# Ledger of designs, part 101: VHH binders against c4kar8

Target 1, 263 residues: c4kar8
Amino acid sequence: MAELSTPSPASPAPLDGGRGDELEKFTLRGARQILQLLQDLITHRGLITAHTGGGHSFMTAVLKVDEERGRVVLDPSPDPQANRRALAAPRLTCVTQLDGIRIQFPLVGLGEGQDKGRPALFAPLPAEMLRLQRREFYRLQVPLAHELSCLLKAEDLARKPVEVSARVIDIGAGGVAVVVPTGAAEFVIGGTLPACRLALPDGEPIELDLEVRNLNRQTQRNGTEQLRVGLRFAALPRAADTRIQRYIFKTERALNAKARGGL
Short names: E, the ipSAE of ESMFold2; O, the ipSAE of OpenDDE; V2, 0.75 times the mean of E and O plus 0.25 times the DockQ between their complexes.

## First folded at step 8 (VHH)

Design h59 (framework vhh_vobarilizumab_d1)
Fold by ESMFold2-Fast, scan of step 8:
Structure h59 (fold): chain B 263 residues (1-263), chain A 125 residues (1-125)
Amino acid sequence: as target 1 above (263 residues)
Amino acid sequence: EVQLVESGGGLVQPGGSLRLSCAASGFTFSEYDMAWYRQAPGKGRELVAGIDSGGYTSYADSVKGRFTISRDNAKNTLYLQMNSLRPEDTAVYYCAAQKSFYGFTYYRPSEYDYWGQGTLVTVSS
């Protein structure tokens, strides 16, 4: 995509081309989803930074969405030079935030006119919108090939200490979900598992305290039971947080590249 | 129009302190991960300290415990408080901005969208 994956060389984009493919799973392309998200921006009076290229931007807002004509109405800048740059630009890259969710979308074919007798900018509805949740809510499905594990310090049914190597199913900035064999250990929601060790592909295992947030017992199609445990990072060292987030980003990038046939 | 304007560099004695500032304009500062990089003569650009849009900080081992990075989103300003300065801290210091990507920061010079002009810090007698 030219809008997200190959930004204009003369214009600094909010997201670079190498990061565009990692964002495909967060890209909305449905007309109803796009209309609803734009309407939410109006309802919450969200301020938008519109990047016009060449290092230039201005503050705007969506004033109106015209579903019948398939267009948005934007608040023009009080600076006439900013409006001239916007109208001359081949595209605008609009960046905003709604309830801690970062939203980015392109606008192409910007024009000027009047709305209720006042100057306004008009553009066709974007063909896509990027909607990124807060980092603590984002979860990466861990590839089986990575063999990510977390060594849990727990108790068995007799209250004896036990160490359980659990497979990491998903990972986010706020925690991990793991799968443990049925009967391997006893877990209590709200309980703390001290000094567990999370093994990432690079570097030494990360030692951290985990809080049990949820338990889900699943019966597999073959009749075997497994326990999925949601674990929160009780206190995450700064270096560990950086390592986890880099792993998530790089893995998502690799998965997106693989899905596209190694672009 | 994006601008990163640095100030606070100068000549200081070993053991002294300096505070660098980077005034940002032309973009939504609170949505950017900010960093200080430095370049000594004959060397490549290296990370000194970073602070993401959420306030999470990272430091190079050589400055940890001596330098403190901070930001003021209301003033669109990035700071670097440098204490216990050493001759090896002599370098041109650069302010850099990278669009935040849901909590991930790439600490490589090529990943930054915007750079300041640099400010010289000299630590010598």
Scores: ipSAE 0.000, ipTM 0.111, lowest interface PAE 12.9, mean pLDDT 79

Design h6 (framework vhh_vobarilizumab_d1; at its last look DockQ between E and O 0.53; V2 from the best seeds 0.00; counts 0 for: pae O 2.8 > 2, SAP .699 > .668)
Fold by ESMFold2-Fast, scan of step 8:
Structure h6 (fold): chain B 263 residues (1-263), chain A 125 residues (1-125)
Amino acid sequence: as target 1 above (263 residues)
Amino acid sequence: EVQLVESGGGLVQPGGSLRLSCAASGFTFSEYAMAWYRQAPGKGRELVAGIDSGGYTSYADSVKGRFTISRDNAKNTLYLQMNSLRPEDTAVYYCAAQKSFYGLTYYRPSEYDYWGQGTLVTVSS
């Protein structure tokens, strides 16, 4: 008997179809709503994780929407292998986040083209987009300027203990997502990483146990590969939980203030 | 009536050259991205070369350095200069037109609005 896996809130992994009936109320099917959401992703220069299947993904972005032809245009990977995997896939599952809200949509019939001499990928506009407003899935995208890191205690390829300083890319009440170079350490879904240290601004690192919930090998927009690891807080002391929540709240307020001062 | 009429195909020996032309009528040629596709027996249509309304070009890896696509908007004509021809270049060559928006060109046969009837190129000794 195979157990169905669900992605953790820390992962960009696609939401399972087994939750489809409860997710229907968050699914956009109106053409205007879909176009507006895609335009918002362009305006915010949102990074998209495009899953091509088999545990592979690449980082992309929506470059343009061709409303006349009904196409969305994506930034290709500088890694030709990632593009070949994408073009061979029957379906891409695109996952991103806008203002802490998870957005997921399928693309079918990916093809190649150009934008004024620049290579591009394209697909028909998605018939549906999931805009998940559930607070349980809220993830703060960590600003690069914060240089938020988590020191992971793991094993290398030879099963020797290693410490890996991983960049935290998102954080929520239940966990974090981090990125590590491919091959820096071995991770097992369901495995526990004890005594890791989460470095937040203003204070000592928080010592915590992390459970590995998901793994995704991701090709970056610069062509390099990295491993994205979704990690659940196995247990948090109240003081640690309070510090994490305070960081999320303060950062969200600062980002909201910046957004109100923008266009 | 919209028409794309290819010409210039024929039999040529390996290493030879041919120049294909595509005469367009019935639409505003300068607003369209144009392409050459080819189809060998038993195979699907594949992109050979494309040129958009701004003059930006794209080539299949198999023809880079050997083929040159160009257009003459005053004459409503698309060209393909084919040099160093190989037996594997043997195919029916099709001219195709795609209305372009936002500087975009899509390289899938179903994305083209108009197709010519094709011209046969045979590369054989």
Scores: ipSAE 0.696, ipTM 0.866, lowest interface PAE 0.7, mean pLDDT 86
Fold by ESMFold2, look of step 9:
Structure h6 (fold): chain B 263 residues (1-263), chain A 125 residues (1-125)
Amino acid sequence: as target 1 above (263 residues)
Amino acid sequence: EVQLVESGGGLVQPGGSLRLSCAASGFTFSEYAMAWYRQAPGKGRELVAGIDSGGYTSYADSVKGRFTISRDNAKNTLYLQMNSLRPEDTAVYYCAAQKSFYGLTYYRPSEYDYWGQGTLVTVSS
């Protein structure tokens, strides 16, 4: 039935609505285009982060498209509270990546259903889907074998220093996303975490200052709850930037080569 | 003309049993997912049990182990066997039909194509 515990996939935050004119040229509104893109997500088993608002999200996938009733069908969470939040949310913002292309779409009117005996969630087809093929919005999904981690120098509720070793789930030109157990530290949007250390495979950890850009409580497919923390590089020396870009480039090439070698 | 006609409701004491039936006509019964919904006074309709065209069943948590949904496609009839009845089961029970595509059933009441008139079940001492 459900898969056992799986590694955290990409959990990108929704893009800023204040850049709407920059994003309009990447927005699909045609019914055939939307159906085809949803079918591509089904075919490639695209794992989706569904944001329910209030800093919460859960992992899902598109199971089917019902063209006759105009519905998209999603995999529910094993965590009942995540499902309750999703069903209560006025809007579900779905974010994923397919072949290096960032995909984002809204769902409204989420309801419960069943697919041949298996519980499912459904919604009307989205009216639009964002399809971004642009490098500055790109976030590399970090392979688990790389074991990338970031040591965060944060504070607890009592403002006492704590160190949290957080797994890096994605990395881009401007920052990283990490996951931590909920309650491991107190994070505040706009807050600065000085002297954090990013561990890349190829050398000594990089010391860098991070700014908290977003927080999202995420329920994994196995029901485990974690906090996704979106972090911006506050100041980045050129040498550190070069190492990060080199890591991204080499990892992209290696992943592409393995995909072709399997052909 | 499509018709769904419920029967088998009535007054029963707690712990008792009832069997509801829903006779269907005017559509191809085997192509439809069928469900029982109930509506207590002052409340909205809620799912009690469903059975899709392939025979897969679902139950509200409050009725699991006590109620059994079944269908007879040869007789175009949907059934609900209700055992160990409780006062909180008191409601008007409705038969509903939803044309099934791709093995999917949607449980929002507005997704159902046809509804019966309902049969009253009262559970009291």
Scores: ipSAE 0.600, ipTM 0.843, lowest interface PAE 1.2, mean pLDDT 86
Fold by OpenDDE, look of step 9:
Structure h6 (fold): chain B 263 residues (1-263), chain A 125 residues (1-125)
Amino acid sequence: as target 1 above (263 residues)
Amino acid sequence: EVQLVESGGGLVQPGGSLRLSCAASGFTFSEYAMAWYRQAPGKGRELVAGIDSGGYTSYADSVKGRFTISRDNAKNTLYLQMNSLRPEDTAVYYCAAQKSFYGLTYYRPSEYDYWGQGTLVTVSS
């Protein structure tokens, strides 16, 4: 009875640099954003597939971030040959997932060292990280006439608290997308915005905590730059959830009625 | 001014022992990982032993079991006890210091902040 070696789940192949323009919107280049995402990987003990080229890869994890020296610490492979390949590679392509989101980033300049007397791999911080978010929830495009807004409690570049009134462009059970003027505030993916206020057409604004999930810079036809911010509801009270669901349902029904030739 | 001053080098017979010392000044010694490097004639500089700020030690395979790195923070001094010396241990031995970050020690020479002038160890019959 030949034990059918269950093919080891094919390590997700690095995304070939398809149409560079489409991936740019999912690429993080900000130092703060990169640090935060790396820290998130540490916190969640995310396993990383590190590709060394030539079809070779090994499993690793981010152990630490040395912000002062601008380097990341990786767990070495138990296979000495894999570590040799890693050190000889001009570039590592690291692939992982966090909360269902695919993350890919390059590491260049890999070296070896010690972490508390244990072997470790070191590399300079990645210059960029690709984060591909799949929409988990249906999002309703908010009619302009509804004038939904969200008051964001954020920070500026100097970490000074600022309030930004943002227009809501889409809404779903899991969160909202908003647009803000470029430079109005500093947003970090994975960062929490506490005590924000979502204004629906009916009733008092909803106080809620929001988590930044996506950032996309858009240039309008008029040359004005806007920042689209995807926000997740971090802690939504049940009553608030009900109100949001009701709004979505009502709006969808109205839009569908119009599409069918109704008023 | 930051200084690392090595001492204790000299001529020794195979199988003999030496103790190197590195006196550090001009920086907070206890916050730095320390290492011994060596450079043999015609060869590159190589790591011999390291000790981080937490006291964790590491050794090159070639010296493991023979050499012992230690530090005295009160005296701002790094030590290398070398036992069972071999002719291949002949080299200039350098003391190096790296600012410690949570027990991390990176072994690229370029990652060290300070270097000594070195002390010559010659193992010969």
Scores: ipSAE 0.042, ipTM 0.527, lowest interface PAE 2.8, mean pLDDT 86
ESMFold2 (binder alone), look of step 9: mean pLDDT 85; pTM 0.868

Design h60 (framework vhh_vobarilizumab_d1)
Fold by ESMFold2-Fast, scan of step 8:
Structure h60 (fold): chain B 263 residues (1-263), chain A 125 residues (1-125)
Amino acid sequence: as target 1 above (263 residues)
Amino acid sequence: EVQLVESGGGLVQPGGSLRLSCAASGFTFSEYDMAWYRQAPGKGRELVAGIDSGGYTSYADSVKGRFTISRDNAKNTLYLQMNSLRPEDTAVYYCAAQKSFYGMTYYRPSEYDYWGQGTLVTVSS
């Protein structure tokens, strides 16, 4: 029996209320993060479906952000009735997507204004924005140029503590996969590696606990053996989760930009 | 230092006309979006008309075609020409100033930086 589901990231429908606790870790509340995401929507000309309640919605877009007054400016609907419903609504639920990532946010206190004689809508900046990527299957293949590493706190063959710098080959919401030289350390599936340090390019290493989930010994074409270790994030703090998500998002966007002929 | 001073209000019969003036000082008038708001007895402040720094105008549906908002940047003065006045136009009329933001004007009382003291318009008889 599965009653509750979230719509796909591409769906304009709002996410189910019963999923609130599961969505908390994908919710941005920092003013800088909210402003940056709204600016990204402007830059990419993201179309937004604004839900006014009672099964009604209209298409809009973010035109401007007024940081000084704490306002977001929206394109009104060409349908006057839709605008009247929006202005009468106590809350709008705005849904869009950017590079396959679902974005959803509330607007409260919608008002009318003008932009050089043209009608416009405005609202206070949202206090929160949901940014949801389908995470169950997504693993970012880490570019070799990033030289991403994780310092593992493990044990050697004699059960003595040892530190091993492992190259991170992929990273996702739930963990990392690393490559360890054969014989550098012993790993046991289900074992915990405490206080490991994940080095991201944009700041101090993240200290985190890792659980060994899988082991795969690969023989390279030249006959050398490598150990691939799958590691789960155990009790990941929100700040660490946010930094990892940011790295994944920024790196994926950069890779997609290169594929399209960008820098 | 900053002042908005309204004048031109008074008692007028239905169908009559009045011209309101708002003299501004203490800020760079040409950089501000200007508006007339009114407040009738027992009601909140409502937009009558607005004019932005670029000269673009907006009017409440109830006054469109009867009232004309204008500005004189050389004199730092905002005007409201009111024609075909009705009893429901009876209110205290307020001049308001909002710093211009890339051509965007926000029509909500809390969005305005400066307000005048108001001038009473009574349409009766």
Scores: ipSAE 0.475, ipTM 0.810, lowest interface PAE 2.2, mean pLDDT 84

Design h61 (framework vhh_vobarilizumab_d1)
Fold by ESMFold2-Fast, scan of step 8:
Structure h61 (fold): chain B 263 residues (1-263), chain A 125 residues (1-125)
Amino acid sequence: as target 1 above (263 residues)
Amino acid sequence: EVQLVESGGGLVQPGGSLRLSCAASGFTFSEYDMAWYRQAPGKGRELVAGIDSGGYTSYADSVKGRFTISRDNAKNTLYLQMNSLRPEDTAVYYCAAQKSFYGLVYYRPSEYDYWGQGTLVTVSS
């Protein structure tokens, strides 16, 4: 997810096979929600980087929203060439941030106009806006030495209850990715696995409900298949959230210390 | 019935001048942002100049310094003074009206409520 990462240290690893399902939870499609978010950008004077394609971008801001006509009004660049590139582009990808929340949205049909004699750029209201908090984007690759596991409560192929110990390959504030042998259990995207147990190195296992978000089958070097399952934390208690965050930060610090001292 | 009627078009030599008028009726002229668009054969309509209800003006780069847009709300009339005319200014010139909204004007043909029939301007020797 390079487009959503922040620079250095190294970007966290994304969930394997179907990260788009994770982004859908952060996508606003309601007209009222979109209008409210655009108004928040105006109120906080959020600076926007508008990408026109081909490696070109310019700085802009939302000046106004014309709710009656369904238009967003943008501050043009002081560089006339940047404005010409923007007007010629089939789409702008707008990226901004408010209080640690990453906001990204497309604008299609950009045109010229004015606001009380001042040049302005206009576009139809976006049909969707991505609103992603930085903590929800971050994923830690779990070191193999930690032997981090999650006991999943699922159903086998005969729809009988089964407990599967799955290896955790990455973990973030919003969920985990696990590895399960193919055929060990049946998973359905959107299904909930209740009362699963996440075993962190320090302390008792954390009992939590997990939502299946994505599935990916991988063939290993030895020819065996494994299933990678992306799982979201459902209704995570604050104490569990704190323990997961502590594990992530502690592990990241230890990995960074090894990198500086090793090679 | 709403009407926009352009006049003042004609044949003029390069370097010459021409003044276009657009007489408006059937709506409250002072509440509308007005514009001149032009269309050369085989091309789409392009903005020449705009003037909002507050009197603020905008010009296409190709006509800046040569053309002047103005309005007379008492006469419900829009004007375009064209100086230093060039062969590439040859086109049918249209006046257009967009309902004013707190000084916001969007310069796209589909955003205009009313259009005139057009007046031909030919710049040729």
Scores: ipSAE 0.426, ipTM 0.774, lowest interface PAE 2.4, mean pLDDT 84

Design h62 (framework vhh_vobarilizumab_d1)
Fold by ESMFold2-Fast, scan of step 8:
Structure h62 (fold): chain B 263 residues (1-263), chain A 125 residues (1-125)
Amino acid sequence: as target 1 above (263 residues)
Amino acid sequence: EVQLVESGGGLVQPGGSLRLSCAASGFTFSEYDMAWYRQAPGKGRELVAGIDSGGYTSYADSVKGRFTISRDNAKNTLYLQMNSLRPEDTAVYYCAAQKSFYGLIYYRPSEYDYWGQGTLVTVSS
């Protein structure tokens, strides 16, 4: 099923490339537009999730753009295994967000290099970049200070029921992305997790059913590996939907105020 | 006409040392990032060490601590000092030049503007 392979709006996982016509109006193909957007990622120090295939990804960032030679330069992972997977991959799918705007682009022909003696990865400039400003694709990156968590009802490796407290890393209208320790539980794409509890800062935990939409074993900037799970809200009561939307709006408003030098 | 000419290769015993030189002509050497690559029989070409126009260096893990790359812009010459040589270091060594961009060096053969013809290093008893 195509629906089961589609990532939730809150997930850093790539959007379906088969919907090219539907996404065409959001796709940048002008060389100047692509260069300006990459420069914006450098200026804002945008963290990028680079998907190497097979459910693997690593955290990177754009270090530089070599406009003359048509190359983008990326920060390598401190984990050599993640870099080997990236270099062996026929294509990387890079996903990031700037000020609530989802950005996604492919890189083909990844190679190694150096920047003043420091290891670097490079690739030809992407021929296209997806830039989505629609609310349905918006993902609030959850501030670490909020300590947002979701108690998951899952199964361990022996298929016994287990409860796992997972950290919520992003949240949107359609779902959440969470981080769980590798081996803490088994997840199956399309599987349902009943009666999970989402803890927002204000009020009682929200009890909801979640569907597993995607799985990524992600190597972080510090070299540690974590399992990221994208979860869709299977059925959301209107009161719960309102509380989630209020949290997103309130947090977005506070982050915008802070960016302008407010508290 | 651009030329890169390697020299200093030869036969040496394990644990020995060699110094390779690469003489450059026909371009503004100080504006280029330089690298040493090597190729053993039946294997692909691999990076050994790189040095940018500003003098920053990088090394492959297999040679780190044993080899030292350096350059002399006044003499238009690139060097590789090889110490504690091992049989596994046996290869043809090539120097390569890439136009500098703020200290970035791309380690792909197609990114280099100029290549030398190579010098053979044999490490055996």
Scores: ipSAE 0.371, ipTM 0.755, lowest interface PAE 2.8, mean pLDDT 86

Design h63 (framework vhh_vobarilizumab_d1)
Fold by ESMFold2-Fast, scan of step 8:
Order: C-alpha cells, then sequence, then structure tokens
Structure h63 (fold): chain B 263 residues (1-263), chain A 125 residues (1-125)
C-alpha cells in the first residue's frame, strides 16, 4: 500500500519514530523499559541493521549502555565509508530481532571515539523504542480468488450516509487496505467508520469500527481511477481478532504449500 | 549497490510525446513502490506519478489523463508514457524507489530510499 505524499519539495523527510499514534501502544518511552531492552540486546548479542538513509545501512551491535552519560556504545562498521555516512546522517534507524520480536529505535547525534582502547560509535539513549511481534506488522496480500470485501459505512460529499462495498487488498492484525471507485464516498484521515462489515470466506460478516489512516488516489493501467484506503481496527472484539488471525494463518500456510509445490 | 538509470529524455514540440524508462538493479524490484519525480530549473522536486508493488497507480493533478506510469517486473524497468506535452512539463525527470518500511502501510515513510540521476525533458517550440 503506497502513500505518495510530497512532504518535501527539495529533499526527503527524515525518518521519525513518532510518526503515528497507531504505533504508540507498541512504543516504549519509560527509561527503565528502554534500558532493560537495550540490556537484552547486549545479553543476546543481537545484530542490528543501522539504516543511514538513501538506501545505505551497516551491521552493528550495542556494546554497552553508559547510564552516567546517558548514551549507548555501538560497534563501528569495518567499512570506514559506512561509518562516515552514519556520522553525517541526521538520524539512524536501528532494526533488530529478539525472539521473534522486531525492535526498532532511532539514534540522533551519533559521534565517534574510543571504548576500552578500541574505536566505537556513541549516541544519546533513544527516547523511544518500538517493539513489535510479527503478528502486529505482518500484512497478507489477499488472493483475488478469495473475493474478500468490506462493506463500508461512510458519508458522501454532502455528509449523507452511503454504503460502499470495497475490495480488500491486504489484511493484518491492525487493519485492512481496501480499494473503492473514485467518488464513491468521502474519507477523512482520522475519521471513524462505524459498524462496517468484513466478509471472510468462512462464516458471517464481522462487524467492525474502522479508522481512516491513509488515502491514495490510483489509476489502473486501463485508465480506471480508484481510491486506496488504509483502515485501522478501532475496536476489535477478541472473537473477531481470532477469526481474522485464523484467516491470515490459513491463507499464508496455503500459499507456502503452493510455493513448496513449485507454484 | 542499488542503481536506477533513467533514459528517453529529449527535446519535443508542445503536443508531442516521449516515453521514459528507468532500469533498476541491486534490489528486488517487484517489492518496491516506484515513482517519477521532476524538477524544473531553480525549483524543488515534485511527484509526477507513482506505481506500487501491486501495480496501482497515482498521478499529480497536472498530468492526469496525459501521462501513464507502468512497470515490467520481469525486466526490472519502470516507464512513463508522456502525451500531450506542455512547456510546463520541461524538467529533469527522476526515478525513485521506496520499499514498504517494516511491512506496515501506516508506518511507511513518505520519503523515497533510492533516486536516479535524472533525464532531461525539454518541451519547446
Amino acid sequence: as target 1 above (263 residues)
Amino acid sequence: EVQLVESGGGLVQPGGSLRLSCAASGFTFSEYDMAWYRQAPGKGRELVAGIDSGGYTSYADSVKGRFTISRDNAKNTLYLQMNSLRPEDTAVYYCAAQKSFYGLSYYRPSEYDYWGQGTLVTVSS
């Protein structure tokens, strides 16, 4: 699902870990939680991919946490050019895995020096760290053959109620992406669509409250205009969550089985 | 190393047509959202058209109905078919690539990860 906004006319916007409130519930901001998570990365000797922007990255690791000075010590790259890019970057985006959990955090104000007589990179402690299980970030591309749909309860341009049947193109633990014909309804980022109905292959439609998170106007190669809408599950009952996860699991398993068979 | 190489730019008369190509290497092309940006002399870059990994397209209002973006994943190539060209379309056209950041559409940065060097399009009588 592409979001093709033009945030900067001259240069790309820097990566920002505080970008959306939808990730806030997965974001650690407590000093003790951050210190504990960093210590877990040290204990497990977790390899970190540090993204410096422009498609560049290097492998590093947290060597220690200097609580007195409020900073982390990182293993530098054996490639001097990678270290120069990192030092010049306004922000590093650090990504790692710990026991099937994806951990992401920004580092700002990177410097270089020595630790125990060896070269090291230093940065202030991150103010926040994102902690996601695969379940929270995975999106299943919905097979066309499943004809998955969601009946949206929205408003037209005159704020009159309208129902729109939208095709579901991807689905995850946090929401769905759908496509609708241009002009079928008006969507406002942050707006809530109450009592929408998600139709899964097995059983009755699931009634859900959905929040609009992003909008992309799109044209298919045949010239047909569509609106792609990203929708967050605002109030997901446990039974609905279980059924959605079963669909994702069963579909992924079936796709993996086909791949093993040379499909 | 990631590389994006644009081609197909040139001089055309108003009302003419051009087809731009962008050859991509060093990444799994089919997993990336691709876009064309342009920059006129002395101005900032603006989005012209985008196509996501699923083949759905988006256009700037100024080019809707005149330009068509497409991709060929087997050839790792992005295209921009430009029809009914106007003097205002004169710019350097850049190919750009962005991967879904961590697989979350709502966490996806709006900035693009990779940029080509650009190809000049001049529309003049």
Scores: ipSAE 0.000, ipTM 0.123, lowest interface PAE 14.1, mean pLDDT 77

Design h64 (framework vhh_vobarilizumab_d1)
Fold by ESMFold2-Fast, scan of step 8:
Structure h64 (fold): chain B 263 residues (1-263), chain A 125 residues (1-125)
Amino acid sequence: as target 1 above (263 residues)
Amino acid sequence: EVQLVESGGGLVQPGGSLRLSCAASGFTFSEYDMAWYRQAPGKGRELVAGIDSGGYTSYADSVKGRFTISRDNAKNTLYLQMNSLRPEDTAVYYCAAQKSFYGLQYYRPSEYDYWGQGTLVTVSS
């Protein structure tokens, strides 16, 4: 017979862009930053969903950080089977949230023991933690007057290299959406476009790698077809990230200042 | 709340077939691009197949010609028909939804990538 109780996770599933480097700009690798973030989770008693693979997860919390031994101490599940799965897993993917900030990190080498006479799970400190603020995923619709473009290095329908100048229709911290004529190039979701060039108003074009996220077909009023392509920034240099954020901020403020009538 | 619930996984012999389903709720399914990813033990997640809101499909080279992705917007359901299954297709299969947001975004709720919890497919004799 099937069990009556079923898990009802309130926590979001792990983020997975298919490539770790595309989230590099949101990844904390400094030992002091990692320790501080873990301590913040302790202070706020943040609920963590630990994914053990195979569709299994359990709820836990960080009880303390043992800086001298380089370990994090976790609250075990009251379910012995969940703890067995966790200990058998090669990795745990831990997902939590603090004040609207999504936090995700791996734990490798989970063991069991006791903390102050009570059962506990132990793991080495993570080498990295992902910290994503929801507001950083807002996208700005690019004003036509800005003539923002991105030169894409892609392949045509015969898989021959081709360069396509695409108009940028929206931009955010994580990527851009562009429009290209249908048939100008072949795009595969999850495919990478290396060394593309994003032209912003002030300064030289930014060279960056892009990953195809989504594809949408569109027919214009004049009957011409275009393909709307969503592209995610792979590893983005800090200076480039700063320039993109500055453009978004300035453009939003200008649009808000010009808006009249509330809409 | 947004939910993606996968089903249809199971144990099958090499050369067999399975059909996976992903039931979506909490968002306007017809406006989202949908995809299937998979993760084998000890490996990272990889894209298997994608389908946009207009029905355009794309496939990983390893599954092209064997798998077919489709969607039913009336039922808010994504499908993956898997034929000629091989032992290397053994993995947890995940449903994913994504949308590019544009327009007056600062006046509206943001919409982001969503993931299901996965369904296990085991191909073994």
Scores: ipSAE 0.000, ipTM 0.098, lowest interface PAE 20.4, mean pLDDT 76

